# VHH binders against q9lxz3: the designs that were tried, part 8

Target 1, 367 residues: q9lxz3
Amino acid sequence: MVTRRRSKKKKKTKRKKQSSKEKEKYQTFINLPCDLLQLVISRLPLKDNIRASAVCKTWHEACVSLRVIHTSPWLIYFSKTDDSYELYDPSMQKNCNLHFPELSGFRVCYSKDGWLLMYNPNSYQLLFFNPFTRDCVPMPTLWMAYDQRMAFSCAPTSTSCLLFTVTSVTWNYITIKTYFANAKEWKTSVFKNRLQRNFNTFEQIVFSNGVFYCLTNTGCLALFDPSLNYWNVLPGRPPKRPGSNGCFMTEHQGEIFLIYMYRHMNPTVLKLDLTSFEWAERKTLGGLTIYASALSSESRAEQQKQSGIWNCLCLSVFHGFKRTCIYYKVDEESEVCFKWKKQNPYENIWIMPPLNLIDLPLFDHRI

## First folded at step 25 (VHH)

Design r5
Fold by ESMFold2, fold request of step 26:
Structure r5 (fold): chain B 367 residues (1-367), chain A 122 residues (1-122)
Amino acid sequence: as target 1 above (367 residues)
Amino acid sequence: QVQLVETGGGLVQPGGSLRLSCTASGFTFSDYYMNWVRQAPGKGLEWLSGITGEGGKTTYAKSVKGRFTISRDNAKNTLYLQMNSLQPDDTAVYFCARESGTWYDEYSFDSWGQGTQVTVSS
């Protein structure tokens, strides 16, 4: 009896203390100030974010908001030896390896809006591929040279989607092919070359405000306006020409940026003045984060500061002897490097995942 | 057509200094990043230093940082390497190299000079 009384009191006291400590921990986490709650949630992997969103209404709203804000471009790499590809999220250091044999023999031409334009040089097949949904949208065939660039204006799910390429450059003429969504065939247009040298090739193409901007290997900027069927070479040249490692060109909300890389040296960022067509160096990105690769680029305005990858350049590039991705803060002249597989960084392509990623079959949390 | 010609090599005592020059022709010099590379007897090539086309940025290998200075004069189509505090293990043939414009390879050089001998001994 005496033993039973002590045992009952210990059990009751232990249950009460344990329950009170659990409630205290729960109340502490649920009552965090908004900024601290967002900091905690922003450090969670996607799976834990989803689980945390079930805690209460306040956490649900924060998790969903950060889920959208936290979405960053991923890297994609297509294997050279089999029919697989790898998706990598550098912000969360997570990857996904997938097989898709229907893409055997295809290479990437361009990346924009979560879609890849893919080309098979043996069959002359073109298609759009979304690596997250695995949707394919076939396009009419077209012969392209191996290093010929092709770009598109927006996602192929839009009726405004336009494909653009320069198919032939002779001393006197440039031949352009375009394809609008649902057209029967490619449209061919021929223009006077107007480039100063006949050895110019186009290394970078971006679409902005209805116009394709094309940068040559010699630093000339050309413009094609598909609505006017108009081609011309613009007068401006970058203040510093790419002579090593080439350059990256990207677009954000109508603004065009050019990024030079040179080994261990800090990248130089230029912005195009769309009225004068002169390039001006930027010493700050003003909260913009740019993700650049050889075939396309992605950009996002301001991310959460705690991640360390906001207001910077995210480049897939050689850095000294290492093949890596770097984050470079232009206004602080500092670098933040992170690990990535030892692959040729110029073959890694930035791509934006869809906002509904957690609902997709490949990324279903039911596993 | 592209030609790079190094001069300024020679014999120097330990602790001494030399200035190498590389005269370029056959291309628009200011469009290209330029580099210095050396080869010691019986050893492979060693990259030393690089400079941007406009001369605003420079890079150096750890072995020469603080002792060597790369520069260029685009009006004279000439690349320079000022070498100070020379030691016997700096003895090598020194080459001027034009960096290629290709995106895909680290330390890609498409044109080289004939080299100039630097010998550091008493």
Scores: ipSAE 0.000, ipTM 0.272, lowest interface PAE 10.3, mean pLDDT 73
Fold by OpenDDE, fold request of step 26:
Structure r5 (fold): chain B 367 residues (1-367), chain A 122 residues (1-122)
Amino acid sequence: as target 1 above (367 residues)
Amino acid sequence: QVQLVETGGGLVQPGGSLRLSCTASGFTFSDYYMNWVRQAPGKGLEWLSGITGEGGKTTYAKSVKGRFTISRDNAKNTLYLQMNSLQPDDTAVYFCARESGTWYDEYSFDSWGQGTQVTVSS
């Protein structure tokens, strides 16, 4: 009778030792060398990065640190048929589908500092929207034309946030509307029209060092200083290059760049001289990567030349049925790119993701 | 409802003169910048002249400068175009056009009339 009890105890102890050894093997993955961990994490899609950040404190720190270092702008695509949105991370080449029923009927107007300016042409409602947090900041209504451009200076979480738009251009007068965050009403300013007669539209608006810069389709550059309530048309004109398919204007650390696109030649890069207000042609982007969209363009200084995205223009493209982006090298050795097509300005826009992606409610439903 | 009615067109000999009138209704006439434009057969719309709401400032296209004079009587809600030294090339339908409060194209006009025909012929 005594012999049967000993055999059952040995089987239980062997199972417990195997389970402890299996637990020890899993613990070995937690102690990856920092360099290797970083390498692994650097290749993880955002979703997996978030998951990885939940593994342990060390992984969390590594995941967060790499999220900050590699924050490239994201593309947001707007569906024409439904309230669906698609986020694309070019760094990870990953797409995420989102649904925002609260934005039904809205179109995008501008993007800056991780926020979207959204407009409903039926209700004339404007709002700031953060696609990462789903926060909405409403503002007074404003009627806007289809081709009317609007910009804002900074995130609406700042009390210094200012919206800017030109609402009217007549033969003699220009009407500007501005809105400060939490104001009750739009401020209206009227100035003498000094634009050329061939003026059609403002194509690009950027904010830099307290001033809104507005580029016309004819290449005229105007500026509005909100602090001075001052409007002026600058005398400088970019070289007229017939055959341009479009242009992008971006600001980076106080510098303003203008990129003209062509069907049969390489893009032309111009930099604004802020002293003379003349455009100077540049052969390169000065180490920048410009993420260009019709309404807004983001710029990033790339630290690693080896990344292949040095001196590049990044554009939204369709590759088959997949929405993605393409990097065009902008230098003397660059090949002529024939694949870029002008898109609907409201179909996509670049947006900066938050630095801390950990708290994104958008990813919670798939974890 | 905004209405603009052009009158005063007709047949005139080269070197002759005409005075066009445009009567406005359905809006505060003095608040709007008004224009004269024309369209010749087979040609696009041509801007000719503009005048501020109060009538204090006028502008002219090069093609008509020195020959045409735009004016307005806000009390009568009427826009005028005095045309002198008319030439065969001035043959067109003439429209008065109200500028819109918003812009979206080169011709930011939101209202115009049916037009009045001007024919310059010997």
Scores: ipSAE 0.000, ipTM 0.255, lowest interface PAE 13.8, mean pLDDT 83
Fold by ESMFold2, fold request of step 26:
Structure r5 (fold): chain B 367 residues (1-367), chain A 122 residues (1-122)
Amino acid sequence: as target 1 above (367 residues)
Amino acid sequence: QVQLVETGGGLVQPGGSLRLSCTASGFTFSDYYMNWVRQAPGKGLEWLSGITGEGGKTTYAKSVKGRFTISRDNAKNTLYLQMNSLQPDDTAVYFCARESGTWYDEYSFDSWGQGTQVTVSS
């Protein structure tokens, strides 16, 4: 890969030129019925999908909609030795190494919708970072203990983006802080502590159907509904797994999944029954592909069997942090390890790339 | 504080069997994954087997799979290693090791016993 980049202005000009000079060449494809257009577009590689999206509005909308279902998450790795990060696309087995010294001292708190929530524990600075566009969105400062978790509901470009954290747990009370987009300051709410044991810390947080689900180190599942300002501890516990560092939690279409990792054993996948609040082991993913990492998880319904990345558990760590980027097929108890071997769980995070990848400033358009 | 005490070592003839025990105290035994590790004379440490806190899942090194069986009795705070078909190259000091209970388990084992000698000789 060449490190040279071309400006967005050149790409925009090229598309206008193609539209004006190639009108006759594209007439038949422009007028295809929607079903045939979708069939043609579904057979295109990503590069050709992006080029086809410049034909007209109808083609653009079709290409973008299919692009989302054909695009898989990437891994991001933040270097310990300098101010760089590396993006890795497992489907193409290609990487890109970028330098961003303005993030020196920051660590990742949460990942969702292509954005990372970044925190500097020395300055108490908080910001969103998009590693593909390199955009930063600063947030009000917040003191946060090292072992506390934070999450957000959606991309910070949305007016509905909500940040959430638990800042204090005492014998009697739990303190929750939230920040709604464009607010002046953090909102503090205090609730009676209904956690069953002292020493509870939060290990995993997911946002689903308007609420945050929070799993503690002792297996208590709590929820916070920001619209009702309501906090509660739910009944039901996953099997006890003390010392597990491969516990991931993810959401797909309102369903909550928990993945336990062990040093020398295959992962255990559990699904929460939203009626009984009991956890049940799953022996199959039913066509669902889950991308799991320590600080966030992504999920995708079965889309493309030909990619080899479908109906599997895609893990940033495996067997007690000994392997990275493993595609594990639960129903076959089999694995594929790709050549991405960064084994620190807090430094290997799944992240979804943007829909229009070829126009990004960090990519070489000639690849 | 945390204590692990191995017993059951001794001298055995090739092809023989031996059962090791490790008694734990100073922590909630059932909350921790436990392991057996050995060190042959003049050699480095070799991991042999591990077991989950509830005992439902076990793992073995290739060198001992099918010959050794790890188990635990959480009511007695005791870890076991049943060793069958012993050969002279199984001669070593055998250690009981507690797996780390923190998010930083790249360190793997945070507590060890003093070990028990197993000697396989005619």
Scores: ipSAE 0.000, ipTM 0.219, lowest interface PAE 12.1, mean pLDDT 72

Design r5
Fold by OpenDDE, fold request of step 26:
Structure r5 (fold): chain B 367 residues (1-367), chain A 122 residues (1-122)
Amino acid sequence: as target 1 above (367 residues)
Amino acid sequence: QVQLVETGGGLVQPGGSLRLSCTASGFTFSDYYMNWVRQAPGKGLEWLSGITGEGGKTTYAKSVKGRFTISRDNAKNTLYLQMNSLQPDDTAVYFCARESGTWYDEYSFDSWGQGTQVTVSS
């Protein structure tokens, strides 16, 4: 009777030692230097990143932090004929078709923080739309010209969300309209027109550190500070080369970049000096990838030079009867962007996907 | 009125050289990106070369790279195309074309000359 009790104790001690060694092995991964952990996590696909986030708190934090960094914007294509939308993920090279009958007659105006600003030129309705959740946030109506640009500061889920547009430019005056989240009406501000007397349209608007930066088609940069209700035209002009067939302006962590496109020459990259308010030409994008669209552009810091996406301009293209995107390397050695064509500004726009893509019914993994 | 006048075309033997000129008037020449294009018989328009307003940057089609050189003299309002090592396939009417300076203009070129005939034949 006595002999059977000794064997059960040895099995319990072996299981505890194996569990402690397994715990020790797991502890060795928990103690990875932060840099190494980030390096590992940065190389994980989203699916694996999510799995990794379940390992421990440290890994979770690292995974979440890197998810933000590695999520490439998605490209939305807007059909001209129906209420169909095509989403393209450049990272996965996958397309998804969506249908939003609620947006019938609407055109896109701007994209930021995963939201679309949509406008109906027939009804003058404006709304925020999240294509991933189908959430809609309406706002007061506003008549907008076809070439009128509008921007917003952050997601409409924030009470700090502010919309901005220039509604009128006359010889003497500029009229600005702003809309704060949950406001009943648009605020109108009128300023003296200090722009050059040439026909000036605002073609690019970005928000940075509480200020709207507005670029005219003539290269004039104006700023609007909503907090101060202050409008100013900056004296500095970007060194625009003749023959530009388009431009993209984007903000990244307080820095403002302007890219001029040309048909037969390489793009010019300019960075705004926020002290002098002068544009300085840059040879590269400083490690950024810019996802550029006519109405708004997204910027990402690329951590991996080996991905080939380092210092790239990503643009929508139609190739082989498929809507996709192309990465253009922006450096002195880059070939002329011969394949880039000016597109209808309302045909496509970059949008940030949500971090939790797993919950999106859009990826029917069944195919 | 914007005018572009191409000159310098002619008959040349294979391997020969020609220099085309385009004289511009009616606009500030230095403010515009200028191009050379050609049209061969029965073919569409082919872009050959472009040059910035100040003449600081030039670009070339693969078909003419290394053989053709675009230049400009803004003081003379003249665009040039030096063509070397000409081949029979280079036979075409050559045009200088002004690019539209406006972002909203859907037209790549807003002004053209009448063109000058280049014939490469033995």
Scores: ipSAE 0.014, ipTM 0.296, lowest interface PAE 8.5, mean pLDDT 83
Fold by ESMFold2, look of step 25:
Structure r5 (fold): chain B 367 residues (1-367), chain A 122 residues (1-122)
Amino acid sequence: as target 1 above (367 residues)
Amino acid sequence: QVQLVETGGGLVQPGGSLRLSCTASGFTFSDYYMNWVRQAPGKGLEWLSGITGEGGKTTYAKSVKGRFTISRDNAKNTLYLQMNSLQPDDTAVYFCARESGTWYDEYSFDSWGQGTQVTVSS
């Protein structure tokens, strides 16, 4: 049972009296049994949960436990005109506008483990940015073509972080550049071109089980194994129907998923068979929720919750003047093809917030 | 050369039925999604229905769902539209359209027939 003290209507404008009333309120809650405390804090928005976690050790443990269970990926929108950024949390259906002047002139490349990889095409600067801590980790400069994709294997705070890009494709050769943490410079590797002899650009890159999987615009799947310095084109091709209006690729626990979007038909979901390297169509996501964006996507095996966000494809939409998302259940008919349109790949990306949000500048300062 | 030729239009009374055909040539018909689109006098283009290359999935605009049926015969390179319960508002030129095979083309249709006139009422 939660005990509540209602004394706010006696409020005076004096600062001491208001501060004393708030202190009495928090002291009442910190003495509650843990199960009753969890009931109370489960209804707090994230900002208030972070503030509550600073009250005492008992509140901290309860707030952190609930954040882990209820945290979803966030969708970041990048403004074309200034350094403003809009974050959308679909689990709470809330937007937050922020400014990151340190990212002026940068475009996004990839998102993984709570980090953005950012590139300035005018200065050739490359850096990791954590929007939750505002930490920056600069990387050696590199020239990149407009359609060139770059990905990384894990957070730059790990000594095993590896950056990967394909810099050129010629008649006979593919050139790959990698950067491993603590290296002096980019490593360049050249391999025989085993792609079909047509125009190929890479549209999707995921890192899974120690290797990068790369999907071309023609549906060819290649891999790069950095531990073997090995590149090859895999035999399987996804069944790609004409009229696709975009695709997304993601990884979850070693499984690779590919989704094709269509203008007036339901999306198709494909899973890679890691033994045959053939693609199989799936009728369901099997409890997996995919948060889809053009450069990289996030996935979670979410249990059913009150929100109803589980076992679905989450897509960015512009509804009125508000940016939000829609949820598509792949085993149900839907009108996703009329609500979602292909967007500029640099306009938004999903990112996973950290499990512990204490000390984050977004939530311990008035923004 | 890609060619799409619509036939089967004409004059029909309200409540009547009509079957349109579209004969395709110059491409591998079964590789492409096909669509029907119409244009009423003085109006813009209205998408009506689409069908996958293998014919396993069909879609319909709300205005025609339950009244119109799209189908295809890949052995004859022919697309069909069965139109039932026709009303004066269905009066239009009806076009057969090939869906674009590119992933980034938001127009969706890269080849069109000449169209066939359907007129409901007299």
Scores: ipSAE 0.000, ipTM 0.174, lowest interface PAE 15.6, mean pLDDT 75
Fold by OpenDDE, fold request of step 26:
Structure r5 (fold): chain B 367 residues (1-367), chain A 122 residues (1-122)
Amino acid sequence: as target 1 above (367 residues)
Amino acid sequence: QVQLVETGGGLVQPGGSLRLSCTASGFTFSDYYMNWVRQAPGKGLEWLSGITGEGGKTTYAKSVKGRFTISRDNAKNTLYLQMNSLQPDDTAVYFCARESGTWYDEYSFDSWGQGTQVTVSS
């Protein structure tokens, strides 16, 4: 009777030791130091990042945190010949071809918060378009000149979205049109023209803290406050930069930057003092990466100095018959790159992708 | 009519110096970014140096940095290139080139002169 009891105890101890060793082996992978985990996850493509996020809570948190940090603007290219569009992710160096027949005949006017403002010069139609969701928000028709600039304040999904443009500049008067989200009509405001006589066009428009900042091709800065229905031309001018072959104006957390480009010189960065309304030259971008395009520019605060994308200007370039982008360091040690050429303003624009790229039809492998 | 006339070229020994001049006419000289470029025999056009309209900023190619100095006298409508420590590889035709005043011009230079020959030889 005594012999049968000994055999059952040995099998239980071996199973417990194997289970503990297997648990220990699994525990060793789960307990990666946070720094190491982040390092590993930072090197994962998005697809693998998503997979990794399903492993455990710690991995999920790490994956999500890194996804948010690495969301860079995308470059969208507009074909002149067909309804084809190309999206380029500079972070992943990936291109996606898109077809938007609904945008046939449209040109881009502005980009902000993941939306494109699109205009059809034949039908005078304006619409907001989200290239990631294909959502369209139509607006009342408006005739626009080819060089007329437009800007909007935020995503059209917000009731606070405001569209702004200057429709006419005469010797005596300037006409501004604004459109509020879901409005039936454009609001028209007329102001006395205080612009200099050599005024040609507005080149850059940015929205910051309830105000539209409008830069002329002559370097004059005008302000429009929609809430006050107030228009003012500032007396201050940025320093003359003869030889510039273009400029970009961008807003970041209430700060306004103006970047002058040169063919053979490093870019000049100016920051607007909002107290004095004077432009001050900056040696750096203050830790920002600016994704610049002719119609609108996106800015991102880079948290990781190690990425090498610190104090950079990112521009679209055509290299080796491929559309891509180039990063220019904006510091005293930066070398002039002669590869950048001024492009047609309507050929490309930076756009912010959604935070949750997982749900983007662009990644549907079903095609 | 826009005219650029380069002068000052010649034969110089290695280690020698030359000063090139470019006289501009037919436009407001001070409004334009000006450049020096060169073309060596059998080679393409090489950019050397540039200067802003007011003369406040200058830039140089690596190949000439520290040896060449660009300057301008807007009162005289003249662009200068001081070339020091010349080497045989500096042998080329040197051109003064005006950048386009238009923001949309795809061309780097809209005007240049006939050039001046610089020969560096022992």
Scores: ipSAE 0.006, ipTM 0.287, lowest interface PAE 10.0, mean pLDDT 82

